# Designs tried in a protein design chat: miniprotein binders against d3e3m2. Part 10

Target 1, 234 residues: d3e3m2
Amino acid sequence: MVELRVNAGNVKNPNVHKIGIIALGSHLENHGPALPIDTDAKIASHIAFQASLESGAKFLGVIYPAHELKEINHGIHVSLEDLTDEIVKVLKSAKKFLRISSVIIVNGHGGNLPIVTTLYDIEERTGLLITLNSKIIESEGPHGGSGELSMAKALGIIDESQVENQTNLEEYGEVGLYMFGEARRNDPNIEEGALDVEENGVYVDDVYGQELLKLAINSVLLDVEKQLDSHYGY
Key: E = the ipSAE of ESMFold2; O = the ipSAE of OpenDDE; V2 = 0.75 times the mean of E and O plus 0.25 times the DockQ between their complexes.

## First folded at step 7 (miniprotein)

Design f4 (at its last look DockQ between E and O 0.02; V2 from the best seeds 0.00; counts 0 for: pae O 3.5 > 1.5, placed apart)
Fold by OpenDDE base, look of step 7:
Order: sequence, then structure tokens, then C-alpha cells
Structure f4 (fold): chain B 234 residues (1-234), chain A 80 residues (1-80)
Amino acid sequence: as target 1 above (234 residues)
Amino acid sequence: SDEELLERAKELVRRAIELDREGRYEEAFRLYLYAIELLLRALRKEPDPERREELRREIEEYLKRAEELREILESEESES
């Protein structure tokens, strides 16, 4: 049996190899004309990958499906059950082949938040300790707004020529979730975001985008440390 | 700190219960989700088996309510 050099590379704690980091976003959502349909997936993936680079934790890639509220119809999404099943499938594979004991799910899409209700099921079915990290969602602001535009600028996925059209809400009503009246009525945070986009427009700031990404990465790094210090031992 | 996490979770739950009673189900649902996340984090760091069991029971209670709220919200959407 081959002995793995678990201390090789820039690895501070060899137990970090028992931790996986996987991105969860959305690959199929309209974000206005300036942003690609897979914006959330790419943002989440960047955060997850950078955190894995800095911590030494295993990068597990990205989950393919995403969930969203029914009243928010700006993309293609699956049921919470289907999303849960796919997460279980992927994480079982990761556990089987990589001998990990815990995972941090880096969530970059607000519609995935209900996955919290299935975390116990995921843990039971996989035998992994699961941490959901949605820090970027808490920080980025409205859908297709300044936060996402700025991060997209930092990542090089923005079409800057279309930023001026980003707030054409008649054509691109998904921006700020403006067009989704029911969602806005049900959630004051969504309403606030929609109004912000409508009243104040959007801007692109590369520095701001980098700061948002760094904040999210640091949050994931803290979760890595917490898992290392976990009562379950790693 | 771990103590701060628990206090934050308690506050979120308190507010979620209030919103739930008011029929503000979407807002309540979101707060329950955040509270559950914090409680799960606290659970992972809790060394006392009795306290761990208490936290698990609490989490299960809030998970159940969160699922019920989700179902309510889905049903309301189907009727509209």
C-alpha cells in the first residue's frame, strides 16, 4: 500500500486532506445582458477552489443542478429533492474515492438555501459532516446587481459593454428580481434589492468585487478551521 | 465564539416564531434556515453528549417547522 505524503506542499495540517470543498451555484439563470447564465456557479467555484488552494483541503468541483423558488422563473432549476439526491451522489463518490470525512458546500445561489432542511439527510446518507457556507449570498446584494457585476469583473466573465443595459428592467426583469412581483411581496429582502436596482442602478467596481470574493474565501477558510477543530476529530 | 453562535441562533428562532405567528411564512422560513445553520455549527463543537442531544432535538424541531413552512408556501403558490 502506497503511503501518501500528506504533509507535502503548502499544507499546514495534514488532516485538511480529510476535508472536501465543493461549489454549489446555478449554471442556468439569466443575470441580465452583462453576466453569463452560469455566474453563480463560477463565483461559487472560484471561492471554493481558492479556499481549497489556501487551506489545502480537497477541491471537489461543482454541483450541477440548482434549486429556486417556483415564483422566481429566470432559469432552469430542479426540485429540492433532486438537488439533495445529486449532492448525496456526488459526495458519496468523493468519500469513496478520496477518503474524506467532512465537506464544506460553498453556495453561491440564494435559491439553494432550502438545502439546509436536507442537511441531516445528506449527512446520514453520505456519512460526512456537512457545512453549508452561503456567505457570498449574504454579501453580494441583488441578483445581477453591483456585487455580482463587480465579482464578475474580477473573474473576467462580465461583458462590460452591456452594463449600461443591465438595468433595462423591461427587457431584463430578472435583474434585481424586479419582474417577480410575488417573490418581492413575500420577501422584503427581495423587494429591497429590486428597489435598489430600480432606483440606484448598478455599478462595476473591480476592487469591490475582489473584496467580496476575499470575504467569502476567508469565511470558507474559517469553516475549514472549525471542521479541523470539530468534536468529531479530523 | 460558540456562545455567540448559540445566542444568535436563539434570537433568530425567536424572531422566526414571531413572524410565523404573524403569517409571514417566507420570512420565518428563511430565519429558521439561518438558525438551523448556526445550531448545526454549534452541535459540531459541543463536547457534552447531553447538550448535543438537546441541540439535535432543537434542530429537528426547527427543521420540521421549516419544512412545513415550505409546504405552505408551495401550496399558496399553486393556488395563486
Scores: ipSAE 0.031, ipTM 0.580, lowest interface PAE 3.5, mean pLDDT 90
Fold by ESMFold2, look of step 7:
Structure f4 (fold): chain B 234 residues (1-234), chain A 80 residues (1-80)
Amino acid sequence: as target 1 above (234 residues)
Amino acid sequence: SDEELLERAKELVRRAIELDREGRYEEAFRLYLYAIELLLRALRKEPDPERREELRREIEEYLKRAEELREILESEESES
């Protein structure tokens, strides 16, 4: 019988330590001149790490390779199959060495959303319960826009000297996915975002950025609670 | 439209408050987060500085309650 340390205060639900939280890239996406090429990975990593600290779940690091649809594919990307294989490889290693039974994947890149169609394959090949959390993608607004700039300000990764150039869409057409005509024709949300950055520009609001991050972190914490309740019998 | 988003968010908050008062904290937490998401979408495009500040105060209030509910849920799980 192991005695709890007197200074620990609260005892975490022991099953929370069987939950892993891992960030999913990309690390090589252009986001305009005010944002680093690894913006997605940095934002997802912050969310995943903070959720692991607050819940007691294990932070498993970052998976950097990413997928993207052909009509948007202007970064460094891999096929959906190759990304799925990489996820399986990393998670099998984590299961072996860290005694993980379930995982929450914090997705930082919209092009990774098709992974939802391979989750059962990942679960079968790893023996892990998998939850994909893309809340920050759903909440942040246009690519390279005010949401990401504001989060980047809150995280200290913004190049503020370049914000005035962020909507020079002739040079930085990746912002708002402005340059991707086929994607804009296929998805009215992409079209709305592109028009918004063109017509209204972007802004930096670190309080807004903090609130976006808090929403995403709490969404991951909700996923932890759901896994504790449904998978571990709570 | 932004008005439809705000109306949906208000309904979600009303329901979240009901669930919160009934002690159904996980359901309330989930609805608060969805309401906050809709409010943040409205805030992003809000041009009026006074309305923007009002939305921010609402979002902060609901985020605070959502975090309190999460802490309650974590405490209940830790004590089981």
Scores: ipSAE 0.651, ipTM 0.879, lowest interface PAE 1.3, mean pLDDT 87
ESMFold2 (binder alone), look of step 7: mean pLDDT 82; pTM 0.773

Design f5 (at its last look DockQ between E and O 0.92; V2 from the best seeds 0.83)
Fold by ESMFold2, look of step 7:
Structure f5 (fold): chain B 234 residues (1-234), chain A 80 residues (1-80)
Amino acid sequence: as target 1 above (234 residues)
Amino acid sequence: SDEELLERAKELVRRAIELDREGRYEEAFRLYLEAIELLLRALRKEPDPERREELRREIEEYLKRAEELREILESERSES
């Protein structure tokens, strides 16, 4: 067998090949009629894949299950323990077969945020250095709102004919998490977002969507730089 | 408030520029991204088209510099 040419192609940095980038989203979560059911998975996958192209880090795909808070009784989700176990399983496989030593998890779904409490358990069980990047969740605004619509426009996954119906909150109460009263009481940001979609509606802005995606991609690229520092001892 | 976001973004940019001029590129890169995030939050709710365009121009300027800093960081690692 021929020796592997691990640094072939456009060489960015030989240590970047120790880094894997994987998406974590949600495949079955309503986002109103203008956005697909797998919006989170597609956005997270796009960010993770583009960051892998631009950095040279290994793209590891997307994790299938997602978690959600009990007060947001919506979508198909698993327990935090089950999601954590699936992440460990996938990352052990990646470590075994791909010679990586660190991973950046690109999270595109707010319900996955509690993984931050199990991150050290994941690191111990896999032996990998793990970074959780949730920048796009922190930046996009209300669920199914203008940020996600604008990113969906940039990605070509929006149904623009339905945008006029997106804030029919009687029918699509998941938009802005409007119908989830307990979640709104527990989190002022959720409450503010629900009021915003109700009072101001939503819009689609392709350039804004592109800028949100660029912010998120560069945030992952910053995490790559920080992991490279760890490999060099910087 | 939107004014608080814009004031914080200006503080981050001033610090990022200082770090950039000192050659502390990774730190500058991080602060530019933090500023861009705050500006994008302000842009999301800005109703005035003229103010939206001003915010967009600032975001584009800082994003361009952030991407240049990343390229510099990649170059410095390659030389090492």
Scores: ipSAE 0.783, ipTM 0.923, lowest interface PAE 0.8, mean pLDDT 91
Fold by OpenDDE base, look of step 7:
Structure f5 (fold): chain B 234 residues (1-234), chain A 80 residues (1-80)
Amino acid sequence: as target 1 above (234 residues)
Amino acid sequence: SDEELLERAKELVRRAIELDREGRYEEAFRLYLEAIELLLRALRKEPDPERREELRREIEEYLKRAEELREILESERSES
């Protein structure tokens, strides 16, 4: 039997090894011409991975499917049920092989927010303490807007030559969710975002993008601390 | 409004400083992050370059302190 060096590396508390961090985004969504279709997945993955690097928590990778409202048709998504089932499957595997006790799901896609309603089910089925972190969604602003463009710049996945075309909303109506009238009517936040893009356009600010990412990473790190408290009475 | 966001952020920072002085580092850390979020929201919509730079400086300061607080929390856990 091998004894693992649980304190080796930047790990300050070996209990952090009981925590997993996994990204949840979307790999198949249009974000205008300046952003790749897997923008959300890459942003979420970066946040999750960096948080794991800094905390010492286990990085669990990225969940493949994503959910979206039926009235928002800018990508390929699965049902909430199917997404939940996949999360359970992945996390059961992680628990089985990595002996983790809790997980932070780093969500970078607004369409996944309904997962909050299935968290209890996920916890019951996996036996894990689950924290959903959607801080970046709360902070970044409109879909394909300045926040995502700026983070994409920071991550090196932006096509800057297409930024001028990003607000051609007739052709790229997914930007700011502009084209989705029903969604806008149903959610004032979506409406605000659509109007912001329409009226103010978009910009790219590398430093702003970095600051958004840092906020999100630190938010995940706070969740790590909270989970440590929950499991170990700190 | 932008002004409301800034006022809320200022209040959060004030409270964070107090909690920090009291050694309530996790709570202070949380409030700094909340303040940063509000400042970033204000920054996103700010068209004036000078004001943008001012907001950025504040964000940088509070991010730095937040990160320091996180390190303190980690160190305290390692010592317990």
Scores: ipSAE 0.885, ipTM 0.954, lowest interface PAE 0.5, mean pLDDT 94
ESMFold2 (binder alone), look of step 7: mean pLDDT 82; pTM 0.781
ESMFold2, look of step 8: ipSAE 0.715; ipTM 0.898
ESMFold2 (binder alone), look of step 8: mean pLDDT 83; pTM 0.788
OpenDDE base, look of step 8: ipSAE 0.880; ipTM 0.953

## First folded at step 8 (miniprotein)

Design g1 (at its last look DockQ between E and O 0.86; V2 from the best seeds 0.82)
Fold by ESMFold2, look of step 8:
Structure g1 (fold): chain B 234 residues (1-234), chain A 80 residues (1-80)
Amino acid sequence: as target 1 above (234 residues)
Amino acid sequence: SDEELLERAKELVRRAIELDREGRYEEAFRLYLEAIELLLRALRKEPDPERREELRREIEEYLKRAEELREILWSERSES
């Protein structure tokens, strides 16, 4: 019989092969003219993939649908229930075919944050330990702002010819969530970000973008370490 | 506020260094990342090139140490 060489390659821990890393973003959400419509999915996928490369955990790809709160409802997205169900479906498939026992979901979209309320349901329905990592959206600043522009520069997905238009907020009111008055009234961080974009504009800084990505990748690697320690090692 | 962010980052770094010296590497790694996050928030709004460079050097220093700690943690657990 042939035994699977699960520790072959750059694998730093014998149990890491049981961990999956999957991205969760948004594929159809406007980020102003300088950023692609799937910015969140690309950023989350990059972070998830790099963490999988460095840890040896299995890269599981990216989840297609995303959720968004009604007061900032723009783009194409689904209900929290439908997103939760899709996550369960994808992760059941991964568990069935890939010999994983736990997953880190790398979230690149603020509208997905409500899945924190359904994580235990996902764990029960899949039998997997689930960690949600939203560090990048907590760190990057306003929607379509300098953080995302800077990361997009580092990733090569920015349209630099459009950066001067990024804060034409009458046309691109999704930037900074500027046009969403109810969201701004309900969340002081959204209000602060919208005011910053309006008053100070945005910039592109490749090194800053790289630093944000490194922070997020290391945060995911910390989650890998926590799962190895708490779930697989004693 | 940005001043509050910088003060909190300094406290986190001080504690991370203490944990690092005590060999409590996972805790130190976590606190370095928290401090780096606060420093990156401050950097995002910093317009002065000299001040940005100071923050950038500090962030790089802590990122390097955080990554070293991560490698130590994984090496120790990989070898049993």
Scores: ipSAE 0.722, ipTM 0.899, lowest interface PAE 1.0, mean pLDDT 90
Fold by OpenDDE base, look of step 8:
Structure g1 (fold): chain B 234 residues (1-234), chain A 80 residues (1-80)
Amino acid sequence: as target 1 above (234 residues)
Amino acid sequence: SDEELLERAKELVRRAIELDREGRYEEAFRLYLEAIELLLRALRKEPDPERREELRREIEEYLKRAEELREILWSERSES
C-alpha cells in the first residue's frame, strides 16, 4: 500500500486533503454581447480553483447543469431535482475516489440559489459535509452588469469591443434581466438590478473585477477554515 | 444608501482592528471581508473617479490585511 505524501507542496495541514472545492455556475446563458455564455461557470471555476490552490484543498472541477426560474429563459437549465441529483452523483464519485469528507460548492449563478433547500438531502445521500458559498452572487450586482464585466476583464474572457452594445436592452434584454418583467415584479432585487442597468449603464474596471474575485476567494478560504474546525477540532 | 454602507463598513473595520490587536484573527478576518463586501458594493455605483479611487485604496488596504490574517491563521494551524 502506497503512503501518500500529504504534506508535500504548499500543504501545511494534511487534513485539507479531505476537503473538496467544486464550482457551480451556468454554462449556457446569454450575458449580452460582451460576455460568453459560460461566464458564470468560468467565474465560479476560477474562484474555486484559486481557493484550492491557496488552501491545498482538492479541486473537484465544475458541475455541468444549472437551475433557473422558469420565468427567466435566457439560457438552458434543468430542474432543481435534476441539479441536485447530478451534484450527488458527482460528489459520490469524488468521495469514492478521493477520500474526501467535506465539500464547498462555489456558486456563481443566482438561479442555483434554491440548492440551499436541498443541501441536507445532498449531505444525507453523499455522507459529506456540504457548504454552499454564493458570496460572488451577493457581491457582483446585475446579470451582465459592471461586476461581471469587470471580472470577465480580469479573467480575459470579455469582448471589450461589445461593451458599448451591452446596454442595448432592446436587443440584449437579458442584461440586468431587464426583459423579464415577471421575475422583476416578483423579486425587488432583480428589479433594482434592471433599473440600475437601465439608468446607469455598465462599465468595465479591471481592478474592481480583481477585487471582487479576491473577496470571493477569501470567502471560500474562510469556509475551508470552518470545515477544518468542524471536522478536526481546531 | 451608499452612505449607510460606508458607515457600516467603517464600524466593521473598527471592530476588526480591535479583534486583530487582541489576536482574534479569524474574527477579524471575517469582519474585514464583510467590510470589503460593503465597500465594493458602494464602489460599483460610485460615478466620481476621485471617490472611486479612495474606495479602491481602502479596499486594497483591507484585502491586504485580510490576506495577512489568513496566512497567520493557516500558520497557526500547521503548528498545532
Scores: ipSAE 0.884, ipTM 0.951, lowest interface PAE 0.5, mean pLDDT 94
ESMFold2 (binder alone), look of step 8: mean pLDDT 82; pTM 0.780

Design g2 (at its last look DockQ between E and O 0.84; V2 from the best seeds 0.82)
Fold by OpenDDE base, look of step 8:
Parts: sequence; structure tokens; C-alpha cells
Structure g2 (fold): chain B 234 residues (1-234), chain A 80 residues (1-80)
Amino acid sequence: as target 1 above (234 residues)
Amino acid sequence: SDEELLERAKELVRRAIELDREGRYEEAFRLYLEAIELLLRALRKEPDPERREELRREIEEYLKRAEELREILWEERAEK
């Protein structure tokens, strides 16, 4: 068997190769006219990939399906069970072929948050240590709001000509989840976001977007450190 | 409130600086990230351009130090 140069490149600790980083977002949901339908997937993928570049951990790509509350109908999503099964499938493949021992799931979609309830199942079925990182969701603010717009600007996926139309909530009610009354009633955070968009509108700030991304990337890097500690006693 | 967020961030930074001086770099790193998160949250809703710029300067400073700490942590775990 070939001996791999596990210390080659910017790798300082070869054990980092036992860590995988994979993105989880949403590829198929509306974010108003200024943002693509795969905004969450691209944001999550950027964070995951940049963290892998800096840490030397293995980049595993992106999970294809996403979950969402049934009362939020702005895209195409699967059940939590189906999402869990797909994650298990992908991570089993990664473990098999890449000999990883742990994974950080970088989640960029709020609808995926219930996956926290299935993490133990994923760990049991894959034999991997799993860390879910949702820092960007915790930080970005409302759906299709200033945070996502600003990150989209930083990533070059925004249509700036449509920003003025982003808060036409009669036509683009998914922005701030404004149109989803039941979801807003059930979750005060969703309500706060909807009101923020309605009352204050949205803006694009490239520097703000970059800073959000940097925060998220560094958060993932911290998770890499924690996994190294957990597995290797540092 | 935004004021409360800023006060919390200030306290986190104070503690981060202390931990940093003590060589507790991972803990300092964590607290800087928490502070940055709070500052970014405040920034998101800040309408005053001057205040926004002040927040940005702080965020930039703490991000820079956080990244330096990350590098220190990485070097401490180096095997070559």
C-alpha cells in the first residue's frame, strides 16, 4: 500500500486528515429576487471549503437534500428522516474511502436545525464523531435579509439590481419569512426577523458579509480543534 | 438591546485578553468569536454610519487577534 505524504502542504498535524468537513444547506428555496435559490448551499459550502483549506481537514462537498418546516413552503425539501438517511449514506462513503474518524457538518439553512435530534443516530450508524456547526444561521439574521445579501455580495452570487425589490413582500413573501404566519406565531425568532425586514428593509454591505463569513469559518476551525482534542488528546 | 449586546461583548473581550495573557489561547479564541458574533449582531441593525464604522473597526481588530490565536493553536499541535 502506498504511503501518503500526510504532512505535505500546509498540514501541520497529519491527524487533521481524519477530519472531514461537509456543507449542509438548501439548493431549492426562494430567497427573493436578489438571491439564487441555492444561496444556503453556496454559503455553507464556502464556509466548509475555506475551513478545510485553512485547517487541512478533508473537504467532503455538500449534502444535496434539505429539510424545512411544513408550514414554510418556499422551496423543495425532504423529511428529517430522509435527510438523516442521506447524510448517513454520504458519510459512510466518506469514511469508507477516505478513512476519516470525525466530521463537521456546516449547516447554512435554518430548516435543517432539527437534525440535532438525529446526530446520535448518525454517529451510531456511521461510527463517526459528528459536530453540527450552525454558527452562520445564528449570526446572519432574517431569511433573504441583509446578512445573506451581504454574504452573497462577498461571494459574487447577488443580483444587486434586484435589491430594491427584495422587500416587495407582497410578491416575495419568503423574504424574512414574512408570508408564513403560522411559523412566525410558533417561533419568536422568525417573527422578529419578519418584523425587521418589514420595518427596516434590507441592505448590502460587502465588508459586513465578509466578516460574517470569517466568523463562521473561524467557528468551524474551533470545531476542528475540539475534534483533534477529542480524538488525539491535545 | 443593542447596548446590552455591546456590554456583553466588552466583557467577553476583557476576559479574552486575560486568557490570552495567560496563554490559554483556545479559550481566548472562543471568547473573541463570541464577542465578534455579538458585535456583528449589533452592526446588522445599526443605522448610524459613524457607529457602524466603529463597530467594524472593533470587529476587524478582534478577528485579526482571533486568527492569530488560531495560528498559535495550530502551531502548538504541529508534528513536523
Scores: ipSAE 0.890, ipTM 0.954, lowest interface PAE 0.5, mean pLDDT 94
Fold by ESMFold2, look of step 8:
Structure g2 (fold): chain B 234 residues (1-234), chain A 80 residues (1-80)
Amino acid sequence: as target 1 above (234 residues)
Amino acid sequence: SDEELLERAKELVRRAIELDREGRYEEAFRLYLEAIELLLRALRKEPDPERREELRREIEEYLKRAEELREILWEERAEK
């Protein structure tokens, strides 16, 4: 047995090492020609990893599967039950080997939002306190639009040669969820996003992208503070 | 509307400043982030380049203070 120096490095609160931060995105989902197919996973992973660096909480990686509603499924996704089961499996492993007591899940994909209805089941089955942070998807605007393009520019994952084609909605109808008529009829926010992309197009703004990422990272850091205060007695 | 977002952001900032002065740094940090989110939503839709630059300056100011508050919170917990 090796003596573990759990407070070594830039660790300012001894209980922060009991907090895990893990990304949840989508690895196989179209975002138009300028954005990679794993945009959600990369954005969520960046936010989760950066928050781990800044807080000292453990970075637990990224969860592979994602969920999406059938009427807007434009990738490879699983049922909510299967996603929930995979989250439990991954977090049980993290708890078993890393002795964490709580987790922040950084969600970068709108189709995962329904997991909020299974968080109590996840907590019960893992014995972990779980916080779901979906700030970036609440802040970024339409799918494959200016927010994601701008963040992708900041992260260096954009194909700028394709930005002019991003709003060719005949070929890339997933942008703004434009092609998904049933979803647009059912959700005025989706309709608003589709119309915005069609009417106003998209743009790339590196500084805007950096500010969106900073907002999301600081939102996760606030969740760390809340867990420290509420769960660990600070 | 964008003007409604801006007015709400101003209210949040005023309250954040009050909390900041009272030493209630976690609450101030939270309200700064809420204000920044509203300003970023307004910025995304703003067509006027001069108004966009004004919004960017506001966002940068409040984000800088929010990050300073976070550092204060971490230093205070280390001392306890």
Scores: ipSAE 0.739, ipTM 0.909, lowest interface PAE 1.0, mean pLDDT 90
ESMFold2 (binder alone), look of step 8: mean pLDDT 83; pTM 0.786

Design g3 (at its last look DockQ between E and O 0.88; V2 from the best seeds 0.81)
Fold by ESMFold2, look of step 8:
Structure g3 (fold): chain B 234 residues (1-234), chain A 80 residues (1-80)
Amino acid sequence: as target 1 above (234 residues)
Amino acid sequence: SDEELLERAKELVRRAIELDREGRYEEAFRLYLEAIELLLMALRKEPDPERREELRREIEEYLKRAEELREILESERSES
């Protein structure tokens, strides 16, 4: 048997290395001209990676595909079934090769939220305890709006020269989901956000972006504590 | 709306402080994060610079305590 020093380094709990943290975003979705096409994946990856650094849990990278609702016919996405199957495939590999027993999925894309209905299936098929953390989606505000711009500023992925064009909703109707009438009819928060972007525009606030990221990172760290408490006998 | 968010955040902070004093740190940590989320939602929509600065100071205070509680929780789990 190979003697691996699994608790080497800054590891405060011997069971934390059995926890994996993986990002789930979208790599191919427009967010206006000031934000990169892979904004969701980058934000989710940052949150997941920072939480792994601060907790000692294993960083598992980022899941490639994403899902999106039919009402939001933008970007390149897969069915809920295909996304679920890919998550199972990736996590089976992680379990097989990395000695993990549980995973926290850090979700940075609203279109992935339906995965909440397939978590039990994922747990059964992988034998892993799965926690889905969508805190940043719940707190960031409208698509391509001030929250994402502010986080992007904090991360250094914003094109500030294009911020003045971000609310040219005729050209960039994905901002605030302004162009997606069915989504706006189905969700009063989307409608409110679209109207706010149209009426008041967007802003960039580096400190606000840092605070949003800190909230999300600490939310993932809370999930780590809960898994240590409930799954590993703390 | 914004007044409802602030009132709910105040309730969460009061309860978080109680839990913190009772040594129920995981519960306190959770409630501080919930309050911070509500405060950040209010901050996003707040147009008045003076009100924004007040909210930011509250958020900073509660984030600092939440991070301290997390460190305490990690320290307690280091014990076998």
Scores: ipSAE 0.710, ipTM 0.899, lowest interface PAE 1.1, mean pLDDT 90
Fold by OpenDDE base, look of step 8:
Structure g3 (fold): chain B 234 residues (1-234), chain A 80 residues (1-80)
Amino acid sequence: as target 1 above (234 residues)
Amino acid sequence: SDEELLERAKELVRRAIELDREGRYEEAFRLYLEAIELLLMALRKEPDPERREELRREIEEYLKRAEELREILESERSES
């Protein structure tokens, strides 16, 4: 059997090859006129990929399905069960072919947060240790708001000509989740975001977007370090 | 409130600096990231350009140090 050069490249610790990083977002959600429908997937993928580049951990790509509350119908989503099953399938493949022992899931979509309840099931079914990282969700602010717009600017996926129309909430009610009254009533954070967009509008700041992305990437890198410590005794 | 966020961030940075000086780099790294998160939250809602620039300078400083700390951690692991 061939001996792999596990220390080649920017790899500082060969054990990092046992860590996989995979993105989880949403590919099919409206984010107003200025943002593509796969904004969350692309943001999550960027964070995951950059973290893999910097750490040397294995990049595993992006999970295709996404989950969302039934009360929020701005996109196409699957059940939490179906999402969990797909994650298990993908990670089993990664484990089989890439000889990884742990995975960091980089989540860029708020609707996926309930997956925290299935992480143990995923671990049991895959035999992998799993860390869920949702730092960007905690930091970015409202759906289709200034945070996502700014990150989209940094990534080059924004239509800047449509930013002025982003807060036409009568036409693009998904921005700030403004149109979803039940969801807003059930979650004060959603309500706060909706009010913020309604009252203060949105802006684009490429530097702000870059800093958000850097925060998220470094958060994933911290998770890599923690996995190295916990799994390999550093 | 934004003021509360800034005060919390300031405290986190103070602690991070202490941990950094003690060679507790991972812990310092974590606290810097937490501080940066709070500052970014404050920045998101800040309408005054001068204040925004001040916040940005702080974020850049702490992010730079956080990245340096991460590099130190990687270096230490490679030597072990």
Scores: ipSAE 0.850, ipTM 0.945, lowest interface PAE 0.5, mean pLDDT 94
ESMFold2 (binder alone), look of step 8: mean pLDDT 83; pTM 0.783

